# Designs tried in a protein design chat: VH-VL binders against Mucin-19 (Muc19). Part 2

Target 1, 175 residues: Mucin-19 (Muc19), of Mus musculus (Mouse) (q6pze0r851to1025)
Amino acid sequence: STCHVYGEGHFRTFDGESYSFDGLCQYTFLEDYCGQENGTFRILIESVPCCENGLTCSRKVIVTFQDQNIILQDGKVTAVQTAESTDCRERSANLYSIHTVGLYLIVKLLNGIILIWDKYTKVSVILDPSWQNKVCGLCGNNNGDLKDDFTTRHSSVAAGALEFANSWKTSQECS

## First folded at step 7 (VH-VL)

Design k2 (from c8 with heavy chain N31D Q99H L104F, light chain Y100T)
Fold by ESMFold2, look of step 9:
Structure k2 (fold): chain C 175 residues (1-175), chain A 121 residues (1-121), chain B 113 residues (1-113)
Amino acid sequence: as target 1 above (175 residues)
Amino acid sequence: EVQLVQSGAEVKKPGESLKISCKGSGYSFTDYWIGWVRQMPGKGLEWMGIIYPGDDYTRYSPSFQGQVTISADKSISTAYLQWSSLKASDTAMYYCARHEYDWFTGYFDYWGQGTLVTVSS
Amino acid sequence: DIVMTQSPDSLAVSLGERATINCKSSQSVLYSEDNKNYLAWYQQKPGQPPKLLIYWASTRESGVPDRFSGSGSGTDFTLTISSLQAEDVAVYYCQQYYDTPYTFGQGTKVEIK
């Protein structure tokens, strides 16, 4: 399954729902927490406007996976360990890999998630089938049913994209 | 049905400007790359560059960087190839083609009919 | 740049006989992460735009007759037409999409002997 966003906030969910949402805050693109504390990853996105005309020129992507923060911004990838750890397993570079092929920068996580970024506005995520019904966020819930793809952060089904997408804002203080 | 319809043949003189077009229909225009391919008379195919109309991101082959401009107008689902000053060596057939939308899919599944550009005194 | 070299430049084949076109890349186009060969084949009939035949080296595009097949890996690839038909008279091109600039072979003209 593939989810993506591009341009001025044109989304396509894992289940094939297309919608537009051009918010300027940080939003949960995809996560497995889904209202619980026992998740293993988050992928957050922010639209970065052009100084000149306010249109989206780029996207910032933040991936939290294990004790790693992987940041895609300004055409670059930066990885920062977020916890002080003495566990050798946590220090291994094999938790993720970064590749460039064609026009894309690819981050492959050990959990079966592939993140693809064109270094500008297009962000795509490909999931293993094992993630069926285990995810939530702007990419939908990956359950094969379009009727509940607009499931909000609080597990209600929104009638429209705006209510749905704003529920995935990570800071209520952002407007 | 996916279609790419290009503007008609052009006969020009050296030094003139030219903008040719490629209109996409039957698909979400901003979800796919549009590439331009040159075929000089009696020669093979040359990739000139691509554009992603969703955000106007462009890439050029080194051979064409600075020689042409690739652009798009997503409001009318149209991509463009333009020259500010044509040369006789620009005489060729020019194709637009759709680049598959998935990552790692740089093969062209639908092609326009071509635009013949002839540059001669 | 990845240079794509086809052989032969021209091929004359009797109707119903096998036609074989080779394509060699100057660098491997096999991507180790997904184990796919980033190679496509196109057919260009006289007066027409190119038409996609094969992608991922061996996957036939929808609507392409079964007589067309692709094989090979890494740097060496083959397009095979198992039983040449009159409508197969065309120039055939291989293309790599492993790295930019995307590049094509010089073409192989297939004619009826």
Scores: ipSAE 0.011, ipTM 0.527, lowest interface PAE 8.8, mean pLDDT 85
Fold by OpenDDE, look of step 7:
Structure k2 (fold): chain C 175 residues (1-175), chain A 121 residues (1-121), chain B 113 residues (1-113)
Amino acid sequence: as target 1 above (175 residues)
Amino acid sequence: EVQLVQSGAEVKKPGESLKISCKGSGYSFTDYWIGWVRQMPGKGLEWMGIIYPGDDYTRYSPSFQGQVTISADKSISTAYLQWSSLKASDTAMYYCARHEYDWFTGYFDYWGQGTLVTVSS
Amino acid sequence: DIVMTQSPDSLAVSLGERATINCKSSQSVLYSEDNKNYLAWYQQKPGQPPKLLIYWASTRESGVPDRFSGSGSGTDFTLTISSLQAEDVAVYYCQQYYDTPYTFGQGTKVEIK
């Protein structure tokens, strides 16, 4: 299954729900924490507006996986290892791979998750079937049910896209 | 037969707005990208950006980001390139061209005849 | 950005003789997973739009004469016209589509000697 975000904030969840949200904060696009302390990955997104017309000109992506932080910004990828890790270059080679080809930058994680970024506004995440009912965020919960795609950070179902998206802000101070 | 037909030549003054068009025929318009390429007088080719009419997905060259707007109307198989405020430096031939939507292709197999835009005071 | 540099800028060749145009990319345009070179060649005659000749570095577009051939890999590519014809007078461009923004060479003008 695949989740997409593009343009000024058009979303397609894993289960096929479509919605629009124009937020200027940092949001949890996808994670497996889902209110628990034990998680393995987190994907955050931020819109980067154009200086000229205020439209979204890019979308910054931050991937946290194991001891690696992978930052997609300004058409480039930067990997930062946590201070607790040693021999980061060798470890990173085993944890993920990065491919740049055509319009896209592709990050393949060891856990089977594929992140596709067009170096602009479009971000796609591909999950294998093993991730059924194991994720949450703006991409939904990937359980095959459209009715509960708007499951908030607090495990409630939001009535609308705005409430849903706002629940996935990484900081409530941002509005 | 695949064809891309562009709108006619334009003569404008600095500060004026402009929207030129590219109509596709002979193929499924929503299954291919349409790109725009600038060629200034006596100069080479410059990629400006592309659009996928199927979902209006658009990608710009950094050099043209914010300078132009690329759009499409799939109901009439037409792509557009527009300026809000033209500059003299926008004087050039503008080509639309088609390429496939398979993530990895970026070559242009069919081209429009070009639209000459002249901007002078 | 990947910079494409063609050589020479201009080339004069006698009819029936071989014309060779080189194109160098500042970075490799070979994708390791599919082992394809993301490079195209175009022909532009005076007053006309560019015409696709070669894609994937060596594949001829439909309708392109056999005298046109593309070769090379990685960062070095060559367009060859085995026997120059009068109708081949044009400016030729290489283009990479390995990474965005797509970039073209500065062009090579081919004339008859």
Scores: ipSAE 0.312, ipTM 0.778, lowest interface PAE 2.3, mean pLDDT 91

Design k4 (from c8 with heavy chain Q99L T105S)
Fold by OpenDDE, look of step 7:
Structure k4 (fold): chain C 175 residues (1-175), chain A 121 residues (1-121), chain B 113 residues (1-113)
Amino acid sequence: as target 1 above (175 residues)
Amino acid sequence: EVQLVQSGAEVKKPGESLKISCKGSGYSFTNYWIGWVRQMPGKGLEWMGIIYPGDDYTRYSPSFQGQVTISADKSISTAYLQWSSLKASDTAMYYCARLEYDWLSGYFDYWGQGTLVTVSS
Amino acid sequence: DIVMTQSPDSLAVSLGERATINCKSSQSVLYSEDNKNYLAWYQQKPGQPPKLLIYWASTRESGVPDRFSGSGSGTDFTLTISSLQAEDVAVYYCQQYYDYPYTFGQGTKVEIK
């Protein structure tokens, strides 16, 4: 299953639901926490405007996996290890791999998740079948049911895209 | 049979707007990227940008970003290249071409016949 | 950007003889995951659009005569016409699609000696 975001906030969930949302905050694109304290990964996205007319120039992506923070920004990838980690360089090589091919930068995580970024506005995530019904965020819950794709951070089903997307803001201070 | 048919030659003056077209047939138009390539007189090939008609996702070469607009109408299997204000330096042959199905690939397997654009005062 | 440089700029070859065109990339266009070279060759005859000849550096497009072959890996590539025919008079281009933006070589004009 594949989830996409591109342009001025056009989304396609794993289950095939399409919606648009033009937010200026940081949002949970995909995670496996889903209201629990126990999680293994989190993918955050932020729109980066390039002009005052509101057009999105790029999309910043932050991947948290194990003790690694992988940041996709300005056409580049950077990795930051948490302070609790030792021997960062060697461990990171085992946790993920990065490839640049064509238009895309590809991040492959050890857990089987593939992140594809065009170094611009498009972000795609590919999940193995094993991730069925184990994720949440703007990409939906990947359970094969379109009717509950708008499941909010609070485990309710939103009536519309705006309510749904706003529930996945990482901070309520921004609007 | 896969075919890409482009609109006819254009003669314009500097400052005028222009939109040329590329119609695809013989394949699923929404499942393949369409690219535009510029060839100035007596010069080589220049990659301009691509569009995926399935969701209208578009990418431009940095050299052409903001200089042209690429769009598509999937209902009639047509891709477009347009200028808001032409310059004399825009004089060239413009080709549309289909990319192979693999999203990682970037080679063009089918080409339109080309549209000659002449811009002169 | 990856710069593609072809050599020579022009080539005159007798009918039935071998024509060799070289293409060099400023960096490797070999992808380690699939072990493929993201390199294509095109033929453009006068007054015609380019035609795809070779992709993945060495795979011949359907309908392309056997006398055309592509070889090389990494940064150095070669297009070979084993026995030049009259209809092979054209400009030939290499193109990388390994990195954005996609880039073409400057072209090699092949003529009959």
Scores: ipSAE 0.092, ipTM 0.713, lowest interface PAE 3.2, mean pLDDT 90
Fold by ESMFold2, look of step 7:
Structure k4 (fold): chain C 175 residues (1-175), chain A 121 residues (1-121), chain B 113 residues (1-113)
Amino acid sequence: as target 1 above (175 residues)
Amino acid sequence: EVQLVQSGAEVKKPGESLKISCKGSGYSFTNYWIGWVRQMPGKGLEWMGIIYPGDDYTRYSPSFQGQVTISADKSISTAYLQWSSLKASDTAMYYCARLEYDWLSGYFDYWGQGTLVTVSS
Amino acid sequence: DIVMTQSPDSLAVSLGERATINCKSSQSVLYSEDNKNYLAWYQQKPGQPPKLLIYWASTRESGVPDRFSGSGSGTDFTLTISSLQAEDVAVYYCQQYYDYPYTFGQGTKVEIK
């Protein structure tokens, strides 16, 4: 299954729903928390505007995975360890891999999630089959049913993309 | 069926500008990279650069950086290659080609018919 | 840049016989994480645009005859035409897409002996 976003907020969910939304805040692209406290990862996105006109020039991607924050920004990938790690030497060595292939920067997580970024606006996520029905966010729920792809953060099904996408905003203070 | 249809042959003089086109049909134009490839008379293939029409992101081969401009108009599913000032050495066949969409792909699955550009005084 | 070198530059093969074209890259084009070789082969007949034959080193594109096959890994690759037909007279190019910029081999011209 593949989900992607590009350009001025053109999304395609894992289940094949296409919609447009280019908010200027931080949004949950994909996570496995889905209203629970026992999740293992979050992938957040932010559109980075050009100049004064608000057009999208790039995307910042933030991956929270175990005790790691992996940040895709300015054509680079950096990792930031949280203060809760008890053995950084072993855990950081095996949690993810980063490669450049052709036009793309690839982050492969231990949990079977692959991020592909063109170092600009296009971000893709590929899930192995084990993630069916286990995810939520702007990428939809990966359950094979288009009827509930616009499921909001609060478990209601939105009538349109704007209501759906704004429900996934992570910061209440952003407008 | 996927088609890439290029603009017709051009005969130009050195110093003139030129913009040639490549119209895609039969697929979602904004979801695929379009590349430009030069073939000088009797020579092999040279990759010039590539554009993602979804967001107009472009990358150029170092050999062609600053010599040409690659652009697209997604409202009419058309990619362009342009020169501000042609040289006699720009005489060649120019192809547009589509990258296969599959993740990490970098091969060209469909090619336009080519546009012959002749620059002579 | 990854340099792609083909051999021979030209070859003549009798109808029905095997044609073998080699392509060597200056660096490995095998991506260890997916175990794929990022290499393609194209056919260009006289007066025509190139046409994709093989991708991922050995996967035949839809509609390409079974007599075309690709093999090899890492830095050394081979395109084989098992039984040359008259319509196979063309120039053949390998291309790597492992690293930016993408590059082509110089081409191998195949003729009927």
Scores: ipSAE 0.156, ipTM 0.663, lowest interface PAE 5.1, mean pLDDT 85

## First folded at step 9 (VH-VL)

Design s1 (from k4 with heavy chain N31D D55N D56S)
Fold by OpenDDE, look of step 11:
Structure s1 (fold): chain C 175 residues (1-175), chain A 121 residues (1-121), chain B 113 residues (1-113)
Amino acid sequence: as target 1 above (175 residues)
Amino acid sequence: EVQLVQSGAEVKKPGESLKISCKGSGYSFTDYWIGWVRQMPGKGLEWMGIIYPGNSYTRYSPSFQGQVTISADKSISTAYLQWSSLKASDTAMYYCARLEYDWLSGYFDYWGQGTLVTVSS
Amino acid sequence: DIVMTQSPDSLAVSLGERATINCKSSQSVLYSEDNKNYLAWYQQKPGQPPKLLIYWASTRESGVPDRFSGSGSGTDFTLTISSLQAEDVAVYYCQQYYDYPYTFGQGTKVEIK
């Protein structure tokens, strides 16, 4: 299944729910171990307005996997090892791969998650079936039910997109 | 010298399965994307999809998604295109081609000789 | 999908004369980050696979004769054969690799008048 964000905050969840949200904060696009801090991965997104008119020109993506941070920004990808482990640089090469095809940057994680970025506003995440009902965030819970795609960080179902998306802010101080 | 050698012509009936091959040589097979292009008789070129043999990451054209399977065996430097159930409309020449590995490249610099697939009752 | 439209569909040119093939994309294939046009040209002779002629809209592939040239930017591109030779009889295709799916033009058949 595939989740997408594109344009001025148009989302399509894994289960196929479509909604629009144009927040200016950092949001959890996708993570496992929902509501917990001990997940195995986390994908964060931020809108980057580069136009005077306030339009979103790009999105910053931060992928946390193991002790690696992969940052997609300004049309480039950078990888930074977290301070949690000093012994994993050699292992990082086996944790993910980065490829470029045409306009797209592709990040493939060892856990089977694929991230595709067009260096602008479009971000796609592809999950294999093994991730069914094991994820949460702006991409939904990937359980095959559209009705509960707006499951919030607090494991409740939001009534609308705004409430749903706001629940996935990485910092509640951001508005 | 870079070469892509494809398997021979196939004559099949509707409903049959088929797997054709493309063997690369003269370069590091795992470092370059391989694509498949369909050309129906007397028609133009159609981009089907690509695969990166190094990790078997695959991208399909929406028109071919679910219709064919692209795979690769890097141990023998071979890419594959396969059908589970052929249709008469699958009659065409199929080319494999190598994508040039130049940053953001998506053009095909080397091509196989093509595999003619004929599907008829 | 980005639609590639070539013109004309067929072209008859006398030996030694200039042949011009146009290719239009439904959207720009110019990438702002590298300022490159993600456009290629191929030649396909009868009974043969396509052969790469031009990439990045204007870069000639190694071994391709100087009489072949590519130009254009954004949505409008041109393949020019400055002096048509007998061996240039073929179908020519443009291809964008800016966005998935990659797409080809419908082809232009070049013949000798």
Scores: ipSAE 0.035, ipTM 0.625, lowest interface PAE 3.7, mean pLDDT 90
Fold by ESMFold2, look of step 11:
Structure s1 (fold): chain C 175 residues (1-175), chain A 121 residues (1-121), chain B 113 residues (1-113)
Amino acid sequence: as target 1 above (175 residues)
Amino acid sequence: EVQLVQSGAEVKKPGESLKISCKGSGYSFTDYWIGWVRQMPGKGLEWMGIIYPGNSYTRYSPSFQGQVTISADKSISTAYLQWSSLKASDTAMYYCARLEYDWLSGYFDYWGQGTLVTVSS
Amino acid sequence: DIVMTQSPDSLAVSLGERATINCKSSQSVLYSEDNKNYLAWYQQKPGQPPKLLIYWASTRESGVPDRFSGSGSGTDFTLTISSLQAEDVAVYYCQQYYDYPYTFGQGTKVEIK
């Protein structure tokens, strides 16, 4: 299954729901925490505006996985170990792989999640079937049911895309 | 219906500048890459480069880097191919084409009608 | 660069008969992660722009007659026209989109015998 965002915030969820949301904060694209503390990853996104006109010029993607932050920004991928871990085993290059196909940059995580970035505004995520019904965020819950695809961070079903998407903001201070 | 309409044929002398155009309609112009493809007389197709019109990000084939400029004006849904100084070897048919954007696609689903450029002394 | 080589360079086939065009890449264009072959076929009729026929090696573009089919995997690919029609006189090109830069085969000209 595939989720993506492109342009001025045009989303398509894993279950096929399409919506537009042009938020300028950082949001959870998808995660497996979903109301618990024992998740294993988060993928966060930010729209990066053009200096001149405020339109989206790129997207920054932050992947938190196995105590590493993997950052997609400015056409590059950078891995930064979190302040909470200094274990040498965590610095193994075997936690993720990076390669290109055509014009796309691809990050594959050990957990079977594939992140695809065109180095511009389009970010896509592919989930291996084992992730069915185990994720949440702007990409929806991947349960095959469109009726609850707008499930907020607080487990309620939003009436529309704005309420749904704003619930996935990672900082209450950003407006 | 998706359409790519190119500017008309050009007859030029070596050393002259030229800018040809490709106007997209029937789709969201800024959501798709536009590529340029050269076909010299009696020859096959050569990929020249592509542009993403949203921010004018470009990628050139190494064979064409520095020989042409690819640009776009998203406000009028138009991509351009430009030479600062034409040479006789630039005589060819030039096509623009839209790149399919689903998954990791790199094939061209819609093509312009072509612009014949003739450069002769 | 991935070199795409087509065979034959030119092909004459009787009306209603099968035409077969081969395309060989210098490297595999099969991406193991998605199990897709990154190969397309185009038709260019005289005086016209190219037209997309086949993508992902075997998927027919909408509106393309079902007499056109693509097959093959890895490095060896085939475009088949099961019953050649007069309107199928054209040059046919394969194209890989697995590696940068994108490259085309040299073309195969198909004519009525």
Scores: ipSAE 0.367, ipTM 0.724, lowest interface PAE 3.1, mean pLDDT 86

Design s3 (from k4 with heavy chain N31D G54R D55N D56S)
Fold by OpenDDE, look of step 11:
Structure s3 (fold): chain C 175 residues (1-175), chain A 121 residues (1-121), chain B 113 residues (1-113)
Amino acid sequence: as target 1 above (175 residues)
Amino acid sequence: EVQLVQSGAEVKKPGESLKISCKGSGYSFTDYWIGWVRQMPGKGLEWMGIIYPRNSYTRYSPSFQGQVTISADKSISTAYLQWSSLKASDTAMYYCARLEYDWLSGYFDYWGQGTLVTVSS
Amino acid sequence: DIVMTQSPDSLAVSLGERATINCKSSQSVLYSEDNKNYLAWYQQKPGQPPKLLIYWASTRESGVPDRFSGSGSGTDFTLTISSLQAEDVAVYYCQQYYDYPYTFGQGTKVEIK
């Protein structure tokens, strides 16, 4: 299953729900162990405007996986070791791979997650079937039911896209 | 030597399913993208889509999205193009081709010999 | 989608003379980050699959004769055959791989006058 974000905040969840949200904060696009801090991975997204009060020009993506941060920004990919691991660089070669086709960057994680970025506004995540009903975030819960895709960080179902998306802010101070 | 060998010509009727193949040899099959290109009789080349055999990631042209399925079996170094229900308009030569192993490449450096698909009642 | 338009549709050239094929893209296929043009040229002889001639707009594929050359940048590209040979009778295609979907030009048929 595949989740997409593109343009000025158009989303399509794994289960096929479509919604629009134009937030300027950092949001949890996808993670496991929902609502907890002991997850095995986390994908964060941020909209980057072209100018003040302008259209979204690109999206910054931060992938946290196995003590490795993979940052997609300004058309580039950067891997940053977290402070918690000293051997991250040695393991990184086996933990993920990066490929490019044209303008697209493809990040494949060992855990069966593929991230696709067009270096601009489009971000896609492909999950192995093994991730069914094991994820949450702006991409939904991937349980085959789009009716509950707006499950918030607090494990409630939001009535609308705004409430849903706001629940996945990484910081409540951001508005 | 790098080679892409495609399956033989097909004569089918509308509504029938079809799966044609493209076998790669002489290189590491999993490390190169494979694409499919349609050429209708007397017409030009049409980019259909590509697949990365290593992880089976696939991209389609919007014109072919949902119309065909591209797949690969890396265990036998083979890529596939298939239809669930053929139409007369699917009559064409179909080429598989390898993308050059360049991180930013999208050009086809090696081509199969083509598979002619004829769909007629 | 990026539309590729070739000109002319057909070209008849005498043996030994120069053949020039143009290809225009509806959008620039020059990537600012690497300063490369994501443009390729192919040759397709009758009854044969296409053959790669040029990639990155101007890099000649191995084994391709020196009489073939690619030039241009941005939206305007040219394939030149400096001295047309009998074996060069074919349809030539440009292709952009800058953005999905990748697209081909409609082709230019080159014949001997």
Scores: ipSAE 0.035, ipTM 0.615, lowest interface PAE 3.9, mean pLDDT 90
Fold by ESMFold2, look of step 11:
Structure s3 (fold): chain C 175 residues (1-175), chain A 121 residues (1-121), chain B 113 residues (1-113)
Amino acid sequence: as target 1 above (175 residues)
Amino acid sequence: EVQLVQSGAEVKKPGESLKISCKGSGYSFTDYWIGWVRQMPGKGLEWMGIIYPRNSYTRYSPSFQGQVTISADKSISTAYLQWSSLKASDTAMYYCARLEYDWLSGYFDYWGQGTLVTVSS
Amino acid sequence: DIVMTQSPDSLAVSLGERATINCKSSQSVLYSEDNKNYLAWYQQKPGQPPKLLIYWASTRESGVPDRFSGSGSGTDFTLTISSLQAEDVAVYYCQQYYDYPYTFGQGTKVEIK
């Protein structure tokens, strides 16, 4: 299954719902916490404007996975380990790998999640079937049911995309 | 709906400069890469390079690096292909084309009508 | 660069008969993670721009007649026209988009015998 966002916030969820949301804050693109503390990863996105009128020029992506904090920004991929004793690239290579296909950077995580970035506005995620019913966020819940794809952070079903997407904002301090 | 309209045919002499255009309409111009493809008379298709109009990031095929300049003016939804000094071997048909956005796409779903450039004296 | 080689360079086929065009890449264009072949086919009629026929090796673009089909995987691909029509006279190109730079085959001209 695949979820993506591009341009001025044009989303397609894992279950095939398409919607537009042009927020300038940081939002949960995808996570397995889903209101609980036992999750294993988060993928956050931010739209990065280059003009005062709020047009999106790129997207910053932050992935928290095990002891890795992987940041996709400014055409680069960087990793910051949370483990205080080790920052060896050998350990980082075991947790994720990076390669290219055509114009795209591909980040493959050990847990079977594949993150795809064109270095600008397009961000996509592939999940294998083992993640069915285990995720939430702007990408929807991957349960095969379009009727509840707008499930908010608080487990209610929003009537529209705006309410749904704003529920996934990570901070109210954003403009 | 989606349309790429290119500037008209050009007849030039060696050493002259030239800038040809490709105007996109019917879609969000800044959300898609625009590519340029050369077709020499009686020959096949050659990919020249691409531009992302939102921020003007460009990539060139190694075969065309330094030979042409690809640019865009997003305010008028137009991409450009430019030569500073034409040579006779630049005689060809030049197409602009849009890269499709789904998944890791790199194929061209819409093409301009082509601009014939003839360089001779 | 990935070299795309088409065969034959040209062919003549009787109306209503099958036309087969082959395309071979110098390295695999199959991406193992999504199991997709990064291969497209284009039709170019005389005096016209190319037109997309097939993408992902076998997916037909909207509005393309079902007599056109694509098959193959990895390095070997085939475009088949199951019942050639007069309007199918054109040059056909394969294109890979697996690796940068993107490259085209040299083209195969299809004519009525």
Scores: ipSAE 0.181, ipTM 0.683, lowest interface PAE 5.1, mean pLDDT 86

